# VHH binders against q0v8j4r314to507: the designs that were tried, part 3

Target 1, 194 residues: q0v8j4r314to507
Amino acid sequence: ASSLSFVLDTTGSMGEEINAAKIQARHIVEQRRGTPMEPTQYVLVPFHDPGFGPVFTTSDPDSFWQQLNEMHALGGGDEPEMCLSALELALLHTPPLSDIFVFTDASPKDAFLTNRVESLTQERRCRVTFLVTEDPSRAQGRARREVLSPLRFEPYEAVALASGGEVIFTEDQYIQDVAAIVGDSIADLVTLPL

## First folded at step 1 (VHH)

Design p6 (framework vhh_7pa5_2)
Fold by ESMFold2-Fast, scan of step 1:
Structure p6 (fold): chain B 194 residues (1-194), chain A 121 residues (1-121)
Amino acid sequence: as target 1 above (194 residues)
Amino acid sequence: QVQLVESGGGMVQPGGSLRLSCAASGFTFSTYAMSWVRRAPGKGPEWVSTINSGGGSTSYADSVKGRFTISRDNAKNTLYLQMNSLKPEDTALYYCARGFTYKVSYGMDVWGQGTQVTVSS
């Protein structure tokens, strides 16, 4: 059984990005609808700072879209967010051999979970792809006097590498194109019976 | 050995056309998204275009939209870039890369050796 899981950053700074992420998520769902890649289950886990969840699961793509459309910005402040906690929750509710897509503009506040999340992706054989609407070379954060590490996205890179996925840094103008390319990617044929 | 070998570069006048090819070997080409990346003299690498594993979805940098077309032949393990209406600012070494990201330093794990494209008046 395959699933499509979305982990969505809903922080207060993400007003514009949440709308873009909803468009991306809808495009991925629509691209797989009616194809051999159509998921048997959909999972949605929101996150911000200080919280994450609750997880939402459904087998109906229309119910999934309705739930996505009810997501709203909440919280904000400094740059880092609770991404890895939300991803861990998603992994625990996602069937093996599934794709998980993470939408965020921020580095993980919970980087101490990196090794645990890597292990879960391998145990569950789930591929994790991060879509990050941020320039990793940016040094100034959202909060005044906040200085950003150039290595702040290293946890995402480690998780993606361990899972066989990738980290995609993009800008708002390319979001739909990125989602289409990622969503249309074909699974390795040797994992599917003929 | 996993390898990518580019060809098809050369010198052209502004407004001219070139078709680049990339021959892939040592991996299951049909399961990977593929990208073209270029590096102009005195500049860092710039992402140009990406195509998904099946060839049905493509994306382009704003600087090349409407002029360049990326395509692939999975039966031949070959990636192509058709470049039309070439401009002097397209002068660069063009690299074939496995995977994609709009930030070249992330998400692309295998690169070819590059093929030179020079657009000169």
Scores: ipSAE 0.000, ipTM 0.232, lowest interface PAE 11.2, mean pLDDT 76

Design p7 (framework vhh_7pa5_2)
Fold by ESMFold2-Fast, scan of step 1:
Structure p7 (fold): chain B 194 residues (1-194), chain A 120 residues (1-120)
Amino acid sequence: as target 1 above (194 residues)
Amino acid sequence: QVQLVESGGGMVQPGGSLRLSCAASGFTFSSYPMSWVRRAPGKGPEWVSTISGSGYSTSYADSVKGRFTISRDNAKNTLYLQMNSLKPEDTALYYCAKRWSGYEVHFDYWGQGTQVTVSS
């Protein structure tokens, strides 16, 4: 079972993260195309607030790269985004024993889905890793007078723990380096999942 | 081929209620989030509400929160919008849509719409 699966926050603040995801996907696609290590399925689910999806799935690496390359950071507003809804879609379309990588800088607006998503990660036997470009201790949000909870990322921690993945907090200037490490991990797991 | 057909619009007085329906075909309905978008006379499109493919997650525009409820019946490939406490400002053509992106509403497929007029 193998898949390169990205769940990607496309809000206006995500320019660097989207660019990092594009660079890593391109490298993986180029290196693995036509080899035994080529992912059998590619999955992409964008999200923001208020929308998420649609899911894009393909077995063609060029189609996947073209779809990802057309993604751009747009819009913005309050801090929370529709992450768990997008992750639910990704889980329903991702082969078992695969990694799903989530790129976001925001807490989940749809935190009430936490238990549902945890169950899906176990049912599908997928590992979910979150790359979060944010300081979890920050108290002030992006919208005027928005106050942020210090527990706002607990849904991601719960899902990561249930799936055997992790939550990685980083800063915008380091996202390309972090994404490169994640990309290497994805490539290894896609070829020889255990 | 994707097809979306809206129905249930009409004329109501302020404070009234309407229930809109959207019949979907040509794709695996349960696999995709669905949205309601409206267009008032002489204005651009405004996103109203979105529901996940499974129906477990919903989101609403601030202008309709607490008044409108989005739902779906995946067995019947049908999307619904229950509209309560309607205001004159809700007067618009309401569209069912399959895709949404960014702040600008961009949908690959949407129907002809169903007209909602709130007036006494």
Scores: ipSAE 0.000, ipTM 0.112, lowest interface PAE 19.2, mean pLDDT 73

Design p8 (framework vhh_7pa5_2)
Fold by ESMFold2-Fast, scan of step 1:
Structure p8 (fold): chain B 194 residues (1-194), chain A 123 residues (1-123)
Amino acid sequence: as target 1 above (194 residues)
Amino acid sequence: QVQLVESGGGMVQPGGSLRLSCAASGFTFSYYAMSWVRRAPGKGPEWVSTISTSGGSTSYADSVKGRFTISRDNAKNTLYLQMNSLKPEDTALYYCAKPGRFYSDTGYSYDYWGQGTQVTVSS
């Protein structure tokens, strides 16, 4: 069975990304409804810091859209978020041979789960693609005396590589265009270069 | 380019009420969660409250829960904080802030801060 799974960072800075995810989910649902490419199951797992989940699963695309449409950016906090914990939860509820899309602007606070999540993507044969609205080369944080590690996104790169997906870095102003490219690749099973 | 202008502060006696407003411009207000953060004299910033993009979800610091209410009007690009049952320990400069993702030694990180509005609670 094929499934469409969204793992969504709901921290306060994620307004543009959440909106992009909603628009793309609507388009994917409408484009694939009644076609051979229609997902048999939909999964949604929100995350922030310190929390993640609960997981939402449904076979009804309208229910998926309604649940996603209720997602809102909320909360502040440090840069790292509970991304890998949410991804693990999504993998446990996603059927094999499925695509999982992760929307975030932050590095993983739970990097200690990297090997576990890599193994799980391979066991489930799920492809994980990360859409990250951040410049990975940025060294100075916005907060006073914060220094950003150039290696902070390596866990996402490792998981994407292990699963056959990719990590796509972009800026808020381009997230709609990038999400559309990802949506097209889901529909056609073709990954487009950026 | 992002501009946040707070107003509504003042001096009140313990048990009094004040309503703070924040006028936002230079960004798409409805796309961002918003927070109120305060700074008491000689101390670092303390997070007070956050509201989601639609206003459907709110969170509060334990010290203000049950007394303060955060709200927003996306049509007017305005954030509000209704403060009831004010205590002397609520005395601080109150800032409207767009939540950021980075942590600092001042607590929760925020991308942008306004100039603040002073709230003084004294007998």
Scores: ipSAE 0.000, ipTM 0.152, lowest interface PAE 14.8, mean pLDDT 73

Design p9 (framework vhh_7pa5_2)
Fold by ESMFold2-Fast, scan of step 1:
Structure p9 (fold): chain B 194 residues (1-194), chain A 120 residues (1-120)
Amino acid sequence: as target 1 above (194 residues)
Amino acid sequence: QVQLVESGGGMVQPGGSLRLSCAASGFTFGSYAMSWVRRAPGKGPEWVSTIYGSGGRTSYADSVKGRFTISRDNAKNTLYLQMNSLKPEDTALYYCAAIWSGYYTEFDYWGQGTQVTVSS
């Protein structure tokens, strides 16, 4: 009941995911406008490799939508991206008791931040859901000679577990459907009388 | 007063080795993840490697994996980077950085850097 935060991978492979994030943001804004569930703050943190941020924050849903519409897929090289750095930046700018959605197709290059990010999710009482458009069993990376471990997504699993969220693996073509279902599920959780 | 002081930089030929050290003071060293971040002329900062506070977990950039080894001695408040099989592309100013907040560009504490030049 506080804010809606998006952490968005902007590497060149992320066209479908960026589009899904835009559609989900618009639906959430329109469905919750004027209701008790309307977010009081919106946060957007882009990332790729080697960079992440800057963080964008606003209380105005139209400004959030406009900023998200400026996002587009660019570049990319090796498979891992700076996801946990972007997530930590988002956590530091997101009010407590908020939901954070992470969109990526890559494992974290910054896995050293796992314990720090876990602690921040618990201290701030934020729930983190990862939407990952990748098969965790894939062995070939994007860079030459890059070999991918099937355990490369364990940092996301650890953060999701610590925060009470989840990691959802899917394909690009289904990301819009999966994102919508996750959004609805979170709304249902808030309205349950337990 | 927080201080991070790097040493061990210099000039080496391609294929050579160097060991960087970072002496830390003024904070609880073992409670921070420690990183090496480099900046080549004309480029932005590039994260190189990180070691967690306990020393049991390490991570490396793909460009240095298999060639560089990060380590720490918490009793001496010292961070190390063993650099092997150096390439001209490794030429950069190397910074020691302490991470509690966890940003490669927004570290809690930074050293002044030590220059590494790889040329023939």
Scores: ipSAE 0.000, ipTM 0.119, lowest interface PAE 18.2, mean pLDDT 75

Design r1 (framework vhh_rezetamig_d1)
Fold by ESMFold2-Fast, scan of step 1:
Structure r1 (fold): chain B 194 residues (1-194), chain A 121 residues (1-121)
Amino acid sequence: as target 1 above (194 residues)
Amino acid sequence: QLQLQESGPGLVKPSETLSLTCTVSGGSISSGGYYWGWIRQPPGKGLEWIGHIYYSGSTYYNPSLENRVTISVDTSKNQFSLKLSSVTAADTAVYYCARGYRWSGYYFDYRGQGTLVTVSS
């Protein structure tokens, strides 16, 4: 892969996903270091609500691991998060023909960016895969008495379709297995049987 | 082959209750992991989620419609229904019944043909 790019939701509910991302990043870094398959650049963009970023970029796998290891789940109020803003920032810093992996359990608060992000994925020829640990039929949000539309994940589907990627919905218990699939540069992405 | 079919009156007077039924064939409304709901499209506008229900009876409604909406299931007839009270001209729309599956990439993977409901005196 020309770049290993992670867009990572750091809200308080994301403990399992952050841990899965750390495990997979370490595996990729260790397996590919010093080989022809080594990523030329590493990109990390955290997000939550109300903030996103800063973007972290490096050509050094040890620096990438160090930065990712400092990520922790913190706070968060309502369900929607600043995912598309973080993804836009990642796209602006990711080289062409790269894969970007988004880890989240929440819908985008910034859905107004959908068309802009779609255009950027096509322009840069980057494939975006979303790993979502949330049941889209669950309308009970994180905040008191918050009710959420099941159509709230529509922006992720639009971006994935435009980029040639996928949206994979799964349970927290399977996130490590799902993330492992994306760590193999030859592996076809397969939805796990439930 | 799953099919969803809306039925109900196409004309409702202001202040009355709109009642629609969705008949499901080719699949069971009692199947686990599925949710069944209603969406609508007013003329010249986008799709609006109204609400959905699980087989278990758990319901979720759009907060802007919550005080006027009731969705219910009749598992013996393989049907679910929508009641929207105190209708106004703003409720004129094509109404669709729909099914979603919690582990699919689509929020509603099947929907009916749609039925036009006009609110007019």
Scores: ipSAE 0.000, ipTM 0.261, lowest interface PAE 13.9, mean pLDDT 77

Design r10 (framework vhh_rezetamig_d1)
Fold by ESMFold2-Fast, scan of step 1:
Structure r10 (fold): chain B 194 residues (1-194), chain A 123 residues (1-123)
Amino acid sequence: as target 1 above (194 residues)
Amino acid sequence: QLQLQESGPGLVKPSETLSLTCTVSGGSISSGYHYWGWIRQPPGKGLEWIGHIYSSGSTYYNPSLENRVTISVDTSKNQFSLKLSSVTAADTAVYYCARSFSYGYRETYFDYRGQGTLVTVSS
């Protein structure tokens, strides 16, 4: 049984980016629907600061889309968010040979979980792909390289590498070719023999 | 310049299957970003959404029509098609093919549309 899992940053800083994340998540689901890669289960784990969860699971893609559509950006707070805690929760609810997609615009506040999450991705045999959204307002007074610094996102790179996934940085939140970005991230993790 | 063009018979007999094709030029259906679908407008009435398809083959149909509708895509010809079975006079309408995208669940927006083709159901 395979699952398609989404870990979604719902912090207030996501603002307009949460709509882009919803579009991307929906297209990932639809690219697999009706194909041999269609998952038997969908998982959604929201996060912000200081909270994460609750986890939502369903076998019905329509129920999944209803739940996803009801997610809204919440509150303020500092830039780092509880991403790795939410990812750990998603991994505990995701069966082996599954894809997990993480949508965020922030570095992890819980970087101390990096080694634990790496081990869990390998134990569960799940591939984790991070889709990191760039917000121009976050770069005010800072060089772009500082915003996209490996030091800020090193935990995501480490987890992606350990799991066989990747970190995809979007340069513009208004990128229209969502299919190209999604296609790069979903490659071929789950192949059903015919 | 993206263009969509409907083609198919302008006259269909009652109880037969209506078959329309949309040919896309100036762009590619193989991109997974957009939905491709059909809408119609009966004489003197508003627009009615029929259904749409994603490039992967995933289909979504108007519940009132779902037992009669099949939408398919042929990415090698850059075309998508509509089959509407068991037609009656109530299916007489101008049929449009369209490109759309979703911003959220049930939030569908059309950015390109064909010119429309009149289909009359009569003996």
Scores: ipSAE 0.000, ipTM 0.179, lowest interface PAE 14.6, mean pLDDT 73

Design r2 (framework vhh_rezetamig_d1)
Fold by ESMFold2-Fast, scan of step 1:
Structure r2 (fold): chain B 194 residues (1-194), chain A 121 residues (1-121)
Amino acid sequence: as target 1 above (194 residues)
Amino acid sequence: QLQLQESGPGLVKPSETLSLTCTVSGGSISSRSYYWGWIRQPPGKGLEWIGHIYYSGSTYYNPSLENRVTISVDTSKNQFSLKLSSVTAADTAVYYCAKLGYSFGPRYDYRGQGTLVTVSS
């Protein structure tokens, strides 16, 4: 059995990413329909700052689509967001041998959870792929007083490496292309035992 | 003024490969917001999705047809094509090419006029 799990940044800058998540989720479901890789469980965990969750879990793809379609970009403050807290929540509710996709444009505010999340990915045997719409080399944040660390995305790289996934950096204008390519690669790279 | 036009043979023999081309005019096939696909309607039956392609070349096929279907795109000609191998009488249908968008699920925003393909000796 496997799950399709989305961890979705819902801050105000995330309109294109939320749309890409909706498109890609639909594509993955259609690609896997009637195959051994068809998801038996769907998980959705939204996050922003300071909040994350609640986790939404269902075995019904129609319920999953309804929940995804209620997700909208709202608010926004400083750049870092509660990504790893949301990912931890997703991991605790995702079956083993599942793929988890994280959509965000921000570094983790909760980087102190990195080691714990790495351990959970390995214990659960879940692969985590991050789709990040941000230039990791950018030095100045959105606010004038905000200075960005060149190491701010290292937690995502560490989690992806530990889980056998990857971190893909792109710009908003290409997120749909990247999401589509990632979705295709899932079907090609993973044979899920039944 | 987007227009999609199917072209290809109207008669194909059993066991042969059906080959159809869709020419897109009034718009570019090189779009990250849309997919380009094929659907068919056998006489007296409902629509069946065959597959679709992204302009980058990524393909998505109906699992029941996957072993026989190949969809390709040629952005320089603003065209995309369907090849369906090992055809039988069950493949007799009106074939449509279409622009596919997503909203709560796949939606065919625009279709060509359709072309009838008959499989017979």
Scores: ipSAE 0.000, ipTM 0.113, lowest interface PAE 16.9, mean pLDDT 75

Design r3 (framework vhh_rezetamig_d1)
Fold by ESMFold2-Fast, scan of step 1:
Structure r3 (fold): chain B 194 residues (1-194), chain A 123 residues (1-123)
Amino acid sequence: as target 1 above (194 residues)
Amino acid sequence: QLQLQESGPGLVKPSETLSLTCTVSGGSISSYDYYWGWIRQPPGKGLEWIGHIYYTGSTYYNPSLENRVTISVDTSKNQFSLKLSSVTAADTAVYYCARVPKFGYSYGTFDYRGQGTLVTVSS
């Protein structure tokens, strides 16, 4: 057990995702507190556009929860997304053998950082899992996002694949259920010390 | 079209290993879009996620069960399996194998599951 990092999109459309992140964080902290699997460090990097950060780090799970609890969705759901910049910042402040969980409902405008972020995940030996909320207004035609370009999310898939994590697509109403399952999976991926 | 079928002993003694296999037909386990998992439902309780596996061998386990659980995949037989060691009466449940979508989903963790198999842990 090394670190647990959250990279959290705070744009105006992210109310349910922020709430899911809060619930997931509480669950992981509760399940791992006082055990050998307990993270030694917690990292939180909020982002919206054009801003990302500041990074928050703490070894105290209660401080992590308090900081996360102060996160709220900001107005303007169509703001440009700087997800990979925030993820790069998180990676620079996260120790090796750590899990990073990204909540977003948008594709990256900073896709030019994909190769850099991939290399950084491998160099730091961090696993990145993306929880991407599907836009219900765009889902009307198909059960999955076949009507929307899969290339739009290719940077997230590339980073997740390079890091040994995954990209989970879901709808707003199911974000809490999916986050709980992913949170359990992420907790399982925390490596015990040699 | 797609069908998942659990198989294995319905009765296991305490302290022994529970072993189940899921056979997938009408679709390939070697699928980029899906994980393959196990869930269970003890009598009178809700569903509990056990774990899931990707066709490449990557596994994810429920932390409350992780020290007792092993999930494996055999892509040549289109099967995946569960082993749960050191069982007790608390492990008595209906066990389901399931397909878990990796992308966009509206019913939670899985879109297909087997019919379920009751496993009773009794001396």
Scores: ipSAE 0.000, ipTM 0.117, lowest interface PAE 18.4, mean pLDDT 73

Design r4 (framework vhh_rezetamig_d1)
Fold by ESMFold2-Fast, scan of step 1:
Structure r4 (fold): chain B 194 residues (1-194), chain A 124 residues (1-124)
Amino acid sequence: as target 1 above (194 residues)
Amino acid sequence: QLQLQESGPGLVKPSETLSLTCTVSGGSISSGSYYWGWIRQPPGKGLEWIGHIYHSGSTYYNPSLENRVTISVDTSKNQFSLKLSSVTAADTAVYYCARDWYSRGLQPYYMDVRGQGTLVTVSS
């Protein structure tokens, strides 16, 4: 019994990603309900800029689904968001040997947390998978004044590598399909050494 | 009906610790589904989230401030407080205490109840 943890970017550009997260959460819950693979704990941490959290935890899948249904995309502006702070919060509330899925379309504004988050994934033995709906080669951000580094997603790559997870880059129209593939891979992650 | 009121010194010297208290009336900090926190607005700038606390004592801080911030709660007095160490002129701002739902956080600065704000000036 592991936890299912979602870390969701809730900025205004994230409508499709939030919808994909809702669909995949439902699918995972329904598929594993009443089986030995059923999550014993659910964790949800939203983020944007400058805020992140608060964390929501429950052992009840219906409560988790209700919480997800209240998530809506709102706000936004510059490209970077508070992803690693939200991930740190999720890690502190997620049991060991659990999977954490991060949905975002933005680089981390809080990249200075990279080493701390890497250490937490290893200490907690949690795998972190990032679903990113943004081209890493893009130089222009959401605001016209932004100039973006092609290496701006390196913190996510580092955290995923340290945790045994992955960073999956995709376009917003495909996020639902990509999230479904990630959901199907959970059984494989359970059998991998930490 | 629910009211939050900030209190603390309006003037703090550089390098000292800023201490503010929020007194809650018309409701309980132990209400369960709420975070209690602090946000600030420097003159001419937008709102900046400082941190928040759950009634259990679990704290969450803005990473840019986390090495200087401590938030604590006293459920017996129905109060929560902020300590910000090593202050500089950049910490001059109107400080607000606020209640926020755990399902929404401070996003996009959703604070269903907020205090009137207290101006803190960092100056010798």
Scores: ipSAE 0.000, ipTM 0.106, lowest interface PAE 19.7, mean pLDDT 73

Design r5 (framework vhh_rezetamig_d1)
Fold by ESMFold2-Fast, scan of step 1:
Parts: sequence; structure tokens; C-alpha cells
Structure r5 (fold): chain B 194 residues (1-194), chain A 123 residues (1-123)
Amino acid sequence: as target 1 above (194 residues)
Amino acid sequence: QLQLQESGPGLVKPSETLSLTCTVSGGSISTSSYYWGWIRQPPGKGLEWIGHIYYSGRTYYNPSLENRVTISVDTSKNQFSLKLSSVTAADTAVYYCAAFYGSGHYTSPFDYRGQGTLVTVSS
């Protein structure tokens, strides 16, 4: 089954990524509305720190669009985010053989879930693509003498590899161009026969 | 309205397994809207998150407790349960079961909780 599934970081720095996700979702929804290629399920899971969810699921594109339009970046912390917890919640609610798109600008606070999420992507046969906007200002959030691991994004790369997806690193100024690639990927998926 | 109620023995001997059950009424445990979890408060200390379970059976445990903790769900009885093995005096606490809307994260405010049950670990 084809679904449009978004896992969306809602921390204060995510304004451009949220806007890019809205633009691509609107394009896909309107292009496929009322056709046999319309997504059968829509899934949205927001996250930040300390929380994630609630998951929103619907078969109605108008309900999905309403929920997505209410997503805005909120002023707050610059800590690592609860990405893998939100992704696990999305996987539990996404039909098999679907694509899940994750928008974030932070490393996972919940890296201890990496192996569990990898197994779940394979069990559900879902492909996970991460769009990551690097924010070096968050690098010193822990302590002055803290040296960030060069492997701080390894959990995303491990999940993407296990699921057959990818991790796309980009800067804020390029997010619209990168989001268009996501839109093309989803469009190709929904045009394939069952 | 959703209600949760803890049940189980109030006294457990050191090295034994602590077993508690939470009965849910006013709503189905087989819902995607809630995570079902356990938290505890030792006398004179703060709250400590133990773990959560989703209706699908997926569990999330406090890393410091994960080798001793099992949380399970019984949808036919509308209940979920906690087993904590190899208990010591440090496990003496008031234990609460709780429902968290859409989140397994322990710092999220719980929407519903039981009244709590005191478990004493003593010979």
C-alpha cells in the first residue's frame, strides 16, 4: 500500500524544513486527489525534545492537510531530538511497502533505539529517507570541552542503509530543492501498479 | 473517562520478582492513542520512569532497569503488567501505572494515572 508518511522535527530552528514539507505534501495530494494513485493512508508524527507524537493517521487528504498546516516551528531548546522514537511510532502506523520521510536538523537523542528501528523497517518493508539540515550551533550544547562525535549522525545512516533509503544532508538555503527530490520519489512510488 | 488501577502484593522479598497489574476501564487498551506505562517514587525521592508499552506489544524501558524489567499487555483483560526481577531494598517505592497520549517519552505529562500502590522489599 502507498502512503504519504512524514516524521517532522518541530523545534524552533525547523521553519524552512516544515515549509518545504508542506509545499511537497500539497503538490502530491492535489496531483493525486480523486485518482486511483491517491495515497491510501496519511501519517504524521511530530517530534522535539523531550516529546514525540501524537501520531496522526487518516485516509482523508483534507484532514491530513489540516494537521500539517498546524505544524509550526516553536521557540525552544537546542538539544538533540527524539527522532528515532517518532520514527518508531510512524513505522507502527505506516502500511507495508511505504516510504517514510524524516525532516530534522539534529542528531538523535535516542540513539539507543537504532537497532530496534532498523529491525522494524525491515519487518514492515518500509524505506526511510532522512532530510538533515546540519546546525553547527547545536554542537556545543552539552559542555564547553565536549567534542562532538564525527559519527553523531550514524544512527540515521544505519537506519537508512537497513531500510534501503538514504540520508540527504543539506543547508537551509537548499531545502526547497532537496524537498523536490522527495516529492519526485513519492510521485514515482504512487504511480507504480500494485 | 479513562481510569487506571494498580494491583499486586505490597511485600516482596529480596531477590524475588515484583509483579504488578494495571486494570484499564472507561476505554480500550487496544488503541493507537496511548502508551501504557509504569513509574515509581521511592520514599523521599523523585519520580522514576520504568517503562512503557504500546498496544502492539512494543516496549520502551529505562536503560538502568532494562535487564530486570518486563512489561506486557493482555488485551483480552484490558490490562497491562510489570515484572521487575531480582529486587532489592532500593526497589521499595510507590508504583503507579499511567497512560501517555501519543508518546512513549517519560518526561511527557501523563494524562491518566492510578492512585499508586506501595511495594516494600523486605525480609
Scores: ipSAE 0.000, ipTM 0.115, lowest interface PAE 17.4, mean pLDDT 73

Design r6 (framework vhh_rezetamig_d1)
Fold by ESMFold2-Fast, scan of step 1:
Structure r6 (fold): chain B 194 residues (1-194), chain A 122 residues (1-122)
Amino acid sequence: as target 1 above (194 residues)
Amino acid sequence: QLQLQESGPGLVKPSETLSLTCTVSGGSISSKSYYWGWIRQPPGKGLEWIGHIYYSGSTYYNPSLENRVTISVDTSKNQFSLKLSSVTAADTAVYYCATLRYFDSSGYPDYRGQGTLVTVSS
């Protein structure tokens, strides 16, 4: 349960989420270096449309930070992105009994992988938590008076439910705060007696 | 420097299989640093992702094309290939082989071939 695994949407709209992930990774590396709370494995899988990966994996926090620091937002086409393909790749390279954190503002273009990914989370006993940015300024979002189709994010909710994780919806102004909660959760997992 | 070059027929008949090969130079196709893939651009339209393969042997295909697409790699020839079956006029496009996911700290050029026009006509 000591892995820090990020699956990161690198679409052009994701600048703030990428920055939040970088800030949290930096804090974890600096705060936990040389302590019992230091993660033993790091995994990073980027995605957008049309591409995803390659997977980056290391036991060295400095190498992880360097890989993450090379991430930057790239254009991107339509709203849906290759999230489940990237998550499948992350699951294959994340140690069993670990948590995986997904950052995205888009629905999955590859929703046909939902059942496969659910099975893989259960087989590897990994929990998947999604940070989904729902901001009306990003072309689509949920408004009080107008809600996008529940089918848009249903694959994420299905995967989270199957894995014992959750989907956390946020807006641009709260991304940093929500990412900090993720960092705190990692600390709790490392110190939890089990 | 990494370079990619497409080769294959410029004309394919409807219902036949389109076969294209990409030759890689300046780098190894067994490298962990690259995804090897295919994208296409129909005349007057945007780019459409077809699929890609990773060094681990994992293949991923566009859902709209997945029943017709096969991508394979030949490490002995430093090549990868696309087969698209049951083609129709809608498959007429410029086809590019590309590295679809590559990062470096100096920038992010997707390494891409020059493209090859494939026309599907009877």
Scores: ipSAE 0.000, ipTM 0.139, lowest interface PAE 17.6, mean pLDDT 73

